# VH-VL binders against q96cp6r367to538, part 20

Target 1, 172 residues: q96cp6r367to538
Amino acid sequence: SGRLLINSVFHVGAERLQQMLFSDSPFLQGFLQQCKFTDVTLSPWSGDSKCHQRRVLTYTIPISNPLGPKSASVVETQTLFRRGPQAGGCVVDSEVLTQGIPYQDYFYTAHRYCILGLARNKARLRVSSEIRYRKQPWSLVKSLIEKNSWSGIEDYFHHLERELAKAEKLSL

## First folded at step 8 (VH-VL)

Design q6 (framework fv_narsoplimab)
Fold by ESMFold2-Fast, scan of step 8:
Structure q6 (fold): chain C 172 residues (1-172), chain A 122 residues (1-122), chain B 106 residues (1-106)
Amino acid sequence: as target 1 above (172 residues)
Amino acid sequence: QVTLKESGPVLVKPTETLTLTCTVSGFSLSNAYMGVSWIRQPPGKALEWLAHIFSNDEKSYRTSLKSRLTISKDTSKNQVVLTMTNMDPVDTATYYCARIDYYDSLGYFDYWGQGTLVTVSS
Amino acid sequence: QPVLTQPPSLSVSPGQTASITCSGEKLGDKYAYWYQQKPGQSPVLVMYQDSKRPSGIPERFSGSNSGNTATLTISGTQAMDEADYYCQAWDSSTVVFGGGTKLTVL
C-alpha cells in the first residue's frame, strides 16, 4: 500500500538480489556509504523458520538544512517472509523509526519489498512505501511530515534503483 | 524569560470591532516551529480556541467565527494581533494568547499570557 | 465541529484516586493534552501526548487515551489538586477543548 517507488526487472537472480539487499553484502555496504549513513549495525536474521525471519538495523542519517538537529538515529526492523524454503523470491516488510527529529512520536515509515524470480538470472523488484501515523497530526504538522518524509523516501529508492541498474550491467 | 502579554483590558460596545495585541518576548515570531493562538474563556465557562498563526504566516480559525476573525503578526514588533468584528455581549470573556512550540511542546500550549478581560456592553 | 465531553464536576476525598474523562469520536487516534486552571490563573499543562508528564508535574498524575476516551488520573489526590481540568486535542487545523471538569477535594 502507499506509493510505488520501484517496479523494475533486473538481470540478476532472485537469490542474488535478496543477498545484495538483505545481507551484509558489499553492495549494501557501498550503497549506505554513498547515502552518507554512519554507525551502521545489522543484527543477524533470526526466527522460528527460514521462511519467517526478523532483523534490526541501526544507523545515523544526515539531515540537511532543517532548523533542528543535523543528524538523526534510525531503527529499522525488517521482517522477511518466504512461501517455502525453495520459493523463488521473498517479501520484506521494513518499519523505519527515526529518532531525534520533530514529530517523531507521530509517525513511522514502512516499506514493502517484493522480489519475484522470473528466470535463473532475472528477477523483478517491487518496492512500495507509506507513512504510518500512530497519532493524527495537526494539518501543518502533517504537511511538514509528509514533505520531509516523501522527499527522503523518494531520493533513497531512486538512488537504490540506479545503483542496482549499475550493478547488473557490471555483472554482464 | 519567555512571556506573552495581551493588551487591555477593554470595554467594547455592541457591533464594534475588537482589536487585541499579544506582545511576545524571549523568542522571535520568525522562529520555525513556533506559533501563537488566541483562546477565550467567558466568565465561569470553558476555554474556546479562536485562531492560530504560525511563523510562516499560515493561519487557521474557529469555523463558527471565521467570518469575524483576522489574525496577523508583525515580526519586527514581536506582536500578534487579533481582530474580531461585530462584537456582542456573548463575546464577553478573558482573552489569552498562548504559544505552541511544535518542536519541543509537540502541539501543546507551553506559555500563556495572563489574559485580558474584554467586556461587551452598552 | 467535533466536541470533547467532560463531566462538569468530580469530588474525591484526600488520598483517593480522581479519574477525569474526556470523550470524543475516535479521540484515541489523536493526541490528548490536559491543562489545570486555578481561580484567577492561566491554564498550566499537566499532561501531554496522552500520557507524558511535563517537568514539575508529580508522578501521581498519569494519563491514557484509547478508543473514544482519554483519562487523566490523579492518585493520592491532595487539596492542592483542586482546580478546573481541561482536555485538548487537534482536529485537522483547529484546536478543540473539552468543557472542563471542576475537581473538588473534600
Scores: ipSAE 0.138, ipTM 0.680, lowest interface PAE 5.6, mean pLDDT 89

Design q7 (framework fv_narsoplimab)
Fold by ESMFold2-Fast, scan of step 8:
Structure q7 (fold): chain C 172 residues (1-172), chain A 122 residues (1-122), chain B 106 residues (1-106)
Amino acid sequence: as target 1 above (172 residues)
Amino acid sequence: QVTLKESGPVLVKPTETLTLTCTVSGFSLSNAYMGVSWIRQPPGKALEWLAHIFSNDEKSYRTSLKSRLTISKDTSKNQVVLTMTNMDPVDTATYYCARIDYYDSFGYLDYWGQGTLVTVSS
Amino acid sequence: QPVLTQPPSLSVSPGQTASITCSGEKLGDKYAYWYQQKPGQSPVLVMYQDSKRPSGIPERFSGSNSGNTATLTISGTQAMDEADYYCQAWDSSTVVFGGGTKLTVL
């Protein structure tokens, strides 16, 4: 039920790539602005150890449906796992809850980011996504949820991959 | 303001085909998130769902009766039609049509017709 | 088509709590709906998406749904609550009704 969205190698070290994606970095700030996200807040990372951390993002996304709501509010919870304090990579699980859209109580979306260090200045980013159902929708509602959700997810991660490639060139 | 009305009541002979019409008002059958279901209830027995049609003409039928049922709509007349072939005395029931608003009402049957009695007898 | 099982009847005294159950395989993974039907009348929605009340339905009606069982609970049961109650769920593209429970208020 999952889908692979990014599986690419970047000329950026694993620690730098993690900082770009999972801190309040200039890269992340610029990317979310390009996505037209507003009211963005990022909590600090916190948790029981440096190898298991959690944070919450909140933001407003635009909706282009002419007959529906113009915007929706999002709460995204990210959980970061590292094998050890000196591990060159990490896994981040993201759960995205959207309010203000039809069928919001049926589902949420989940993303897994895997960063693997390959060399000092080279890392692989793998991103997979999944639509998770709190309640099983009947077939027409499921089709609408899946068509709209996958369209948005694919657009987001294709845009992210493109911006990472641009940032990679500027880092040289 | 929203109403649904079943045709009938009707007497049907065994082996004949039943045709029922549901006339709707207060909403359009062209509305993308509206559908109409047919449900029946034999005297003193439970509700039994029969068929559903959505505004895009997607249709669903009760599995056990699928070969006997056809549902269609005429948007210009605001009507949904159910046909059921090879009627038998056990098909005697009150037949209802009901609206499903699956955008705003979250998939429940919000407005029901008053029901029409179908009697199958020689 | 999956089956939803309800007890055929339930009796309570006025002011007592009535709990009407609806059982089906993995029903808690689906939304449950409840309809009230009085003699000679069309069904009326009294609970949707497990635990949400439509406008006009008294606060004494509540619902839950977990595992294999959905429950409609009527606290402080009144004579006017005497009726047949039907649970409903969606199975992919089809509607499934329970067998109904006749609630008697003695």
Scores: ipSAE 0.047, ipTM 0.670, lowest interface PAE 6.7, mean pLDDT 88

Design q8 (framework fv_narsoplimab)
Fold by ESMFold2-Fast, scan of step 8:
Structure q8 (fold): chain C 172 residues (1-172), chain A 122 residues (1-122), chain B 106 residues (1-106)
Amino acid sequence: as target 1 above (172 residues)
Amino acid sequence: QVTLKESGPVLVKPTETLTLTCTVSGFSLSNAYMGVSWIRQPPGKALEWLAHIFSNDEKSYRTSLKSRLTISKDTSKNQVVLTMTNMDPVDTATYYCARIDYYDSMGYLDYWGQGTLVTVSS
Amino acid sequence: QPVLTQPPSLSVSPGQTASITCSGEKLGDKYAYWYQQKPGQSPVLVMYQDSKRPSGIPERFSGSNSGNTATLTISGTQAMDEADYYCQAWDSYTVVFGGGTKLTVL
C-alpha cells in the first residue's frame, strides 16, 4: 500500500489548498522553480464532470543518479475526484512516468493526495506514494530503483510540506 | 579496511588465456550496492575499462573485447576472476581491480588494487 | 561507446591555475568523475559527480560539467599535484575513461 509521506493539518481551507496544489497557482510555480523543474507545461483540467477531471503535466527534473543523465523528462497524469461541488476536499491520483533514465520501462511512481476540509480555514493533507512495476527488474537494479525513487519522493514531499507551512503563515 | 589485491604478476605466451584473480577484503561481494571492475593500463597509455560484475552476478563488458572476456565471482572466497582469451603482445599492461560503490548513489571507483603486471611475449 | 577526449598534456607554473578539460557528446547530461594517478601508483578519486570533493582532497580542487565539456580546476597548483588526470563517465552500466592529461608543474 505504499508509504505515507504527508499527514498534516494546515490553517488554510480545502478550496485554497486544492487551488495551490492543482491549479497554475503562484504557489505551484514557485515550488516547482525551487525544485529546479524546467520546461513545465500544464494541460487544462478536462472531464465529463467537474467532480471527475484529468490533466497532464510535462516537465524536466534534475536527478542525482550517477548511472544516468543529470536530468530526465517527466509525464505526469493527474486524476481529480471530488465528492460533489460543495465537498470540502478532493482526491488526486498522480502517475509519474520518467523518461531518459535507465530501466525507465520497468516502473513508474504513483501518488495519492487527499485533502479533507476540517473548517473554513483548516484542512488536512494526506499524501501516500508507491512504486509500481511493469516489468520485474533483477535484484541490483530493483534495489537501485527503490533507493533512488524513495529518496526522490521523500525529498519532494518533505520540501512540499515545508513550503505549505510557510505559505500557511501568510494566509492569516 | 577495504582492500583489493590482484594475483600475479604473470607472463603469458601469445594465443594463451590470461586468468587473474582479485581478492577483496572489508566488504562482501553479496552487498547489493557494490560491484567490482577490471581496468587495464598499457605502459605509458590510458586507463581502459574491461568488465565489471555486480553482487547478483550480472555482468558488463567492454564492447570491443566482449568476445574475449569472462568475469565471475566466488562470494565464499571473496574473489573476482577475469579471463581473457587469445592474448597478444598489445595486451601487455598493468591490470587493476577496483570497487564500484553504488550505496550513496556515488557510482565511483573508490578502492583500487595495487595493479599486477601482465606481460605477453614469446 | 562514447569517447571522452582530454588534452594529452598541460603545463603550469607553481601557484597558477590548471584547467583540465574532458569533452564528450552531451557529457553535461551525465556525471563526470576525476582520478589522479602518480607514477607507479593506482589512481585516486579526486572529484565525483562533476563538482564534489572526496574527504582528504584539498579545497584547491574544483569541478564543473556543462554542455559537452567537464573541467577539473586546480587553483594555486603545487608540485605535489603533478600527475596524470583521467576523467570518467557512465554510459548506462559501463565505464568510459578519458585518454588522460599529464599535468606538469614547472
Scores: ipSAE 0.007, ipTM 0.527, lowest interface PAE 10.7, mean pLDDT 87

Design q9 (framework fv_narsoplimab)
Fold by ESMFold2-Fast, scan of step 8:
Structure q9 (fold): chain C 172 residues (1-172), chain A 122 residues (1-122), chain B 106 residues (1-106)
Amino acid sequence: as target 1 above (172 residues)
Amino acid sequence: QVTLKESGPVLVKPTETLTLTCTVSGFSLSNAYMGVSWIRQPPGKALEWLAHIFSNDEKSYRTSLKSRLTISKDTSKNQVVLTMTNMDPVDTATYYCARIDYYDSLGYLDYWGQGTLVTVSS
Amino acid sequence: QPVLTQPPSLSVSPGQTASITCSGEKLGDKYAYWYQQKPGQSPVLVMYQDSKRPSGIPERFSGSNSGNTATLTISGTQAMDEADYYCQAWDSWTVVFGGGTKLTVL
């Protein structure tokens, strides 16, 4: 099942929050570097409409596992939806495929980001995540997948929320 | 070298309790992502899974036999023990222990013991 | 408890293709595994996670799994492939084996 990871109001406008999170922004570059992500590449956003766009990110993440590799490779596909070109918010769906980890062929992770503009310089960010299964794991394998995946997901989004709060204070 | 070896062979009388020991070498039973299963095969018949123990001491059993089965491990001796109560002639079979590598093998039984014959007769 | 059904026997001529099936409800939603067992010997893994071949297993072995049926395919079958073949899947903490297929090469 899914989990709510962020549901917070930031003193930045919806358009700027979107640019911080979903462009090749200094904020995103700095955040990924703090996470120790390497070999980061971002495709440009593309699609038939400004309200329906898609891009692909690839990067290497560190993992700490005494029995396994020290890093894994990730392919993340993001799809952006807006109700209109001047909408005060957007939804981004992210699908994250990781290779070089145990049980990689069983699952992938999905995130939904919702940005809602509340005022000129105020927006709400809601992030929820879930683990999606390509093959049905038996119970012990499922427990291992869920323990490791949720640990990583929660750490990532708690770190993101803290960095957004810091950036908010600097913009005031 | 990774090896697993079952105790026995064993002759058991009807209604008695069977105890089999699997001695492992080349890996630790405290090693995360490792588990050991017991499987049996009656003469000329199919493989039948009985029980499993993971390195964190989580256990599972064949549903139809779970009231008769106990699996445990002794990490200091590198042994996994299967106990089966109230033995019956239909329980006559070759019994195997086998390793499951949850990390690399992703759920297959990668190393098997040679098997041990358990005969239940009066 | 889910049951995996295999044909009890299959006969092929040397050099021909053997296709051994394993049927179970929604088996394609789970991973299938295959073991080869020769008389008096322990089973040996020949296929894992539907279609992946372990090191040391010849390229003539391949696998698939969709819908309700998993298939182990042996192309250019040789006398040395004569054995019992068992499929396996996982079901909520338990291992399930098929009934086995005796492959005869004549």
Scores: ipSAE 0.006, ipTM 0.594, lowest interface PAE 9.8, mean pLDDT 87

Design t1 (framework fv_anetumab)
Fold by ESMFold2-Fast, scan of step 8:
Structure t1 (fold): chain C 172 residues (1-172), chain A 121 residues (1-121), chain B 111 residues (1-111)
Amino acid sequence: as target 1 above (172 residues)
Amino acid sequence: QVELVQSGAEVKKPGESLKISCKGSGYSFTDYWIGWVRQAPGKGLEWMGIIYPGDSDTRYSPSFQGQVTISADKSISTAYLQWSSLKASDTAMYYCARGDYDILTGYFDYWGQGTLVTVSS
Amino acid sequence: DIALTQPASVSGSPGQSITISCTGTSSDVGGSNYVSWYQQHPGKAPKLMIYDVSNRPSGVSNRFSGSKSGNTASLTISGLQAEDEADYYCSSYTSSSTYVVFGGGTKLTVL
């Protein structure tokens, strides 16, 4: 179901890793700035319980296509499921709607982040992604969507994994 | 193609030890959890526990903690379920299954064919 | 005790739609969107039919759909076919006493 993008152990506790990725943290702010995301707005987390929360992010991403749009607008909805103390960690589901790109009405991308506590100062981060279709594209359109979407997704998460590894070293 | 192949049926007497296996192929074995699910004759599915072969992180159902041992050998892409001393109540079909995400929120996307364990005297 | 509540059996005729319920509490089905459904034919291993309440794995017919309302998840099979005759199990995360809980199972008979 999709592709596995990150599956790594960090010497950072599950709660701290969650704060780095899913709060308005210095880590997240710096990472998005490195990605050259602009007009970044994060709503507060809200929900009926602390174990099930939702928030919305909006931002502008750069596009490297010289023959097409130079930027696109993104609306990302994140839903957080928080585990109990015995398991440690959380699951965040992210749905990413991009506007200003070809075939935008056909698809969106989804990411699942799983943080599992291994020890007090040690956690695993697993990230998987998939492309979800709202309309059935014919084969050439589907190939174009998948080529461009996976390229962007893989670059983003490889960059994230590198930055998390750097932050880990500074924490030690 | 993703496949989980389990060891063959076992017939044992109470008090005997047993170790059954589940071999994964067609994917990166160390990147996915392997869970064990029990099904007693004519009964439903019951989750026993799960292991992450990459680092041997193992989590058990409270009902099976101390009753069985789950392990894995990543060099041969094989997970194991082991009993030190079998009881007649251990008679069941045992399935291994691949966990896609994690033990709390993930689902089992591929299943082994099952190993029938019969314990009787 | 640990099992989610499913009807023991359900039946339908070819071409009909049937629904199987899976009822828990706010600590499992009602508290998460992590409900899965499995199909098991006699003598065979379970097969994943639905995950995360309503998502279908590739290769599963669109005749199978999932939903959830409150503490009850539902599996609906439309255009019922003879090969749908099987046992169906739901599964959910639980925050109470164990990590994963299965339903008791439902036997579907195609008349």
Scores: ipSAE 0.359, ipTM 0.776, lowest interface PAE 3.5, mean pLDDT 87

Design t2 (framework fv_anetumab)
Fold by ESMFold2-Fast, scan of step 8:
Structure t2 (fold): chain C 172 residues (1-172), chain A 121 residues (1-121), chain B 111 residues (1-111)
Amino acid sequence: as target 1 above (172 residues)
Amino acid sequence: QVELVQSGAEVKKPGESLKISCKGSGYSFTDYWIGWVRQAPGKGLEWMGIIYPGDSDTRYSPSFQGQVTISADKSISTAYLQWSSLKASDTAMYYCARGDYDIFTGYFDYWGQGTLVTVSS
Amino acid sequence: DIALTQPASVSGSPGQSITISCTGTSSDVGGSNYVSWYQQHPGKAPKLMIYDVSNRPSGVSNRFSGSKSGNTASLTISGLQAEDEADYYCSSYTSSSTYVVFGGGTKLTVL
């Protein structure tokens, strides 16, 4: 059940866009604060080569659920790969495991970020997401997982796209 | 100009091994995916797998995982499709095709001319 | 593997418009904007006509257009010409993998 969430061009170079999204940048810090994420930790990027790096993020997200807990804990693993030393972009695969939600053992969410450099100060960001199942849910359970997960994913990436557009305007 | 040139037609017997090639030119070979697509006589297109020559990241269709090996030699801008033991059902036209830059999103913009493989006793 | 569903054949006359459908699931056509269309003339390799649902490669006529609604993608050819007679294949990225699935193909006859 994958979906394309962002497919937009920004007047920000690929390297700067990557830094904004995938380092401990002021942009990322501010964005996560706007999302009301707490207890945020980011591991450093590490890996066998500069073309393949991995990091882990942990954080607490608020839940807009009148029944049950008001927050959940998240472990997000990001794998970054670049296609050579002069690559004008990168791919980041993200796997998001959420604890403290119904049916948490059935699924996790995955995101793919693609940054492609178009010019010195211009890049395309494409983000697609999917829900991946560890166990086959019944149709009613699957519908519940799909409805709730996509609502959260879509809100997150629409918010991200709007904040990137604001940052773009402040740049030049 | 971008060009993919494939090796010539092959006639083989069941049980024989085979390795066919696809040489890219006119572009940065290591920056684009190379895919393999099969077309049995009179039938439709079947995706087999893809490789990113820059780091040999290889992904297979479930139908072809374990049946073939896809590889690439970036020093000579050539991708390969290999069988350890051919079957009569491997008789088909095999195309290589260039995939998207960096991230494969399922399309191929340039295609080789095809290699006809005939497996018969 | 199970292919995307296309009509086996479609026909039209010169100057008309025709549409070829490509139906999948929420895990492929419905799940992403990564749908492409290929034209194949007899004895030749396929040629990319549309990528990412509606984008045309350089050199492809604007008579070819693509769209998507839910789990169904469509290729529309306006102002049909004799040289449009060919087999047309859709394909989609599958959202559960980097796998590609092709449609069964549609034979377009220009009468």
Scores: ipSAE 0.006, ipTM 0.502, lowest interface PAE 10.0, mean pLDDT 85

Design t3 (framework fv_anetumab)
Fold by ESMFold2-Fast, scan of step 8:
Structure t3 (fold): chain C 172 residues (1-172), chain A 121 residues (1-121), chain B 111 residues (1-111)
Amino acid sequence: as target 1 above (172 residues)
Amino acid sequence: QVELVQSGAEVKKPGESLKISCKGSGYSFTDYWIGWVRQAPGKGLEWMGIIYPGDSDTRYSPSFQGQVTISADKSISTAYLQWSSLKASDTAMYYCARGDYDIWTGYFDYWGQGTLVTVSS
Amino acid sequence: DIALTQPASVSGSPGQSITISCTGTSSDVGGYNYVSWYQQHPGKAPKLMIYDVSNRPSGVSNRFSGSKSGNTASLTISGLQAEDEADYYCSSYTSSSTYVVFGGGTKLTVL
């Protein structure tokens, strides 16, 4: 049930790529604004060690739905793992809970970001996503959830990959 | 349909070289890691190493680094495991398996059928 | 010799529930949510049963469930069936000198 959304090498070092995606960076601020996300708040990273950190993001997303709600509220929890404090990469597991959509109590989405350093100014970003069910929907409801969720996930990560490619060109 | 097909069983003598293969089909071969796992007769699973065919990035278990070579030919969607000089202790079943995420996850979602390597005088 | 610790064997009767433990350290099972479980029947390749501690691949029975507490992951098989008789291996990502570590394996006998 998982899909591979991004699997690309960028001419940006692993530490910088992590900072761009997982801090309150100019890149992240600009990307979320470009996606028209509003009411964005990011908690600070906190946790047991520098190799195991957690944070929570909250924001409002627009919905391109002619017959339904025009926006929804999101709570996204991110957990960051590193091999060591000096590791050339990280993994971020993200769980996205959306409120204000049909069947919101049935499911949530999960994303895994893997950053692997390949050289001083080169890293691979791999992103995979899943739809996870809290309650088992019957077939028509499941089809609706799957169609709408994958459409949104695909659009988001295709947009992210495009914006990372633009940022890469400006850095070279 | 995702499938990994391994080369056939091998019977070799100590000191001989060997190269076994694992051919992927039904998916984008360059987008997934291929791992090699050894199982000695009556023993458990041992991770040997892993390769990313898209750029040939290869990572070895410390126990197997210098003992084997892992490689891939992305033009024919095939990964390889190679010995320059076999030992009797290399007698084992060798599995290839597909990793579904970058090397940070320790799981393999599809496995080859295995290649039995027997090394005896 | 840095294998995750599993009991060598476990047994149960049809219809029972059994649990297999997998114990590591904070550098593998305890530190990361990347634990998987594999089922291996004699003469066959391993089959992925659980990934990321508790997730099932498509086609795996919901009789199989995974969990983790501290440095110990567990595989539970409910409604035990004769076909469940197999070897079971846990695996984890590790931040030590390698990337993947397997448990020693557990032989499940259905009595």
Scores: ipSAE 0.591, ipTM 0.865, lowest interface PAE 2.3, mean pLDDT 90

Design t4 (framework fv_anetumab)
Fold by ESMFold2-Fast, scan of step 8:
Structure t4 (fold): chain C 172 residues (1-172), chain A 121 residues (1-121), chain B 111 residues (1-111)
Amino acid sequence: as target 1 above (172 residues)
Amino acid sequence: QVELVQSGAEVKKPGESLKISCKGSGYSFTDYWIGWVRQAPGKGLEWMGIIYPGDSDTRYSPSFQGQVTISADKSISTAYLQWSSLKASDTAMYYCARGDYDILEGYFDYWGQGTLVTVSS
Amino acid sequence: DIALTQPASVSGSPGQSITISCTGTSSDVGGSNYVSWYQQHPGKAPKLMIYDVSNRPSGVSNRFSGSKSGNTASLTISGLQAEDEADYYCSSYTSSSTYVVFGGGTKLTVL
């Protein structure tokens, strides 16, 4: 299902990597600023189970389309599933709803992050993404949605992987 | 197209060693987990363990920890399940299956055809 | 060790709907949205029918649907057909040191 975007080992422990990506960390704040995201708000994590937590992020993203809007509003819902203490790591599912773009009612994007601890200061991060359709677009519209969405998703996660590699070097 | 091809049926005696194989093709072998699932005659499915071939990270079911060895050779896109000393209770069909992305998700999207292992005197 | 609980058998007639239950605990079915369902015809390998509680892989009929409430997941097959006759297994992630646990399996007979 979807595309694999990150599948890399970092010399950062699983708990620290989770904190960098899924708390209001200096790493996350700096990364989002580099992406030119504005009006960023993060809700606290909350949930009925220690193995299931949910939070909502809202932010504004820049759009480079010359014939379209200059920015769009995003609501991202993240659900965190924790492994037991003996396993180390977590899975986070993100659903990303964007408003202010063409064909916004047809689709949304979903991301799955998996952090797996390999050693005390070593973890694997896998990220996969898919485009989910609420309505079936005709073929030319679907091609435009997929071209634009995958371009944005790939740019975002390539940038994230590069920034994680830089943070790794500073930790060594 | 994605395919997992397993080695042929084996007939062994108790105390003998055995290594069976599962060769992946049609995808990036190092980007997916390979799991092993046992099915005793007339019984249900039982998860044995899983390996990530990219770095050989291996996780076992507690029931199979120390009883079998799971390994992989990424240069030939092949995963292995190995016994040092077989017992009659190891008689079963053994499936390999591809796990997508995350061990925590726990589903297998492509399955090998199975290897029947019979252990009798 | 810890198998999820499924009925041993269910039956239905062509065109009807049937539901197969899969009951676990808060450490597996109740604790995650990582429930999958497999179909196994005699002499064949299992085939993935449902993943993440309710998602269908490409090529699986929309007659198959999944749901979950508390510690129980359900597979529903509508418009039952002869080729649906098979064994069905649920599976879940588990936090009890196993990672993956299967149900005992349900034999579906189409009468």
Scores: ipSAE 0.028, ipTM 0.631, lowest interface PAE 6.2, mean pLDDT 86

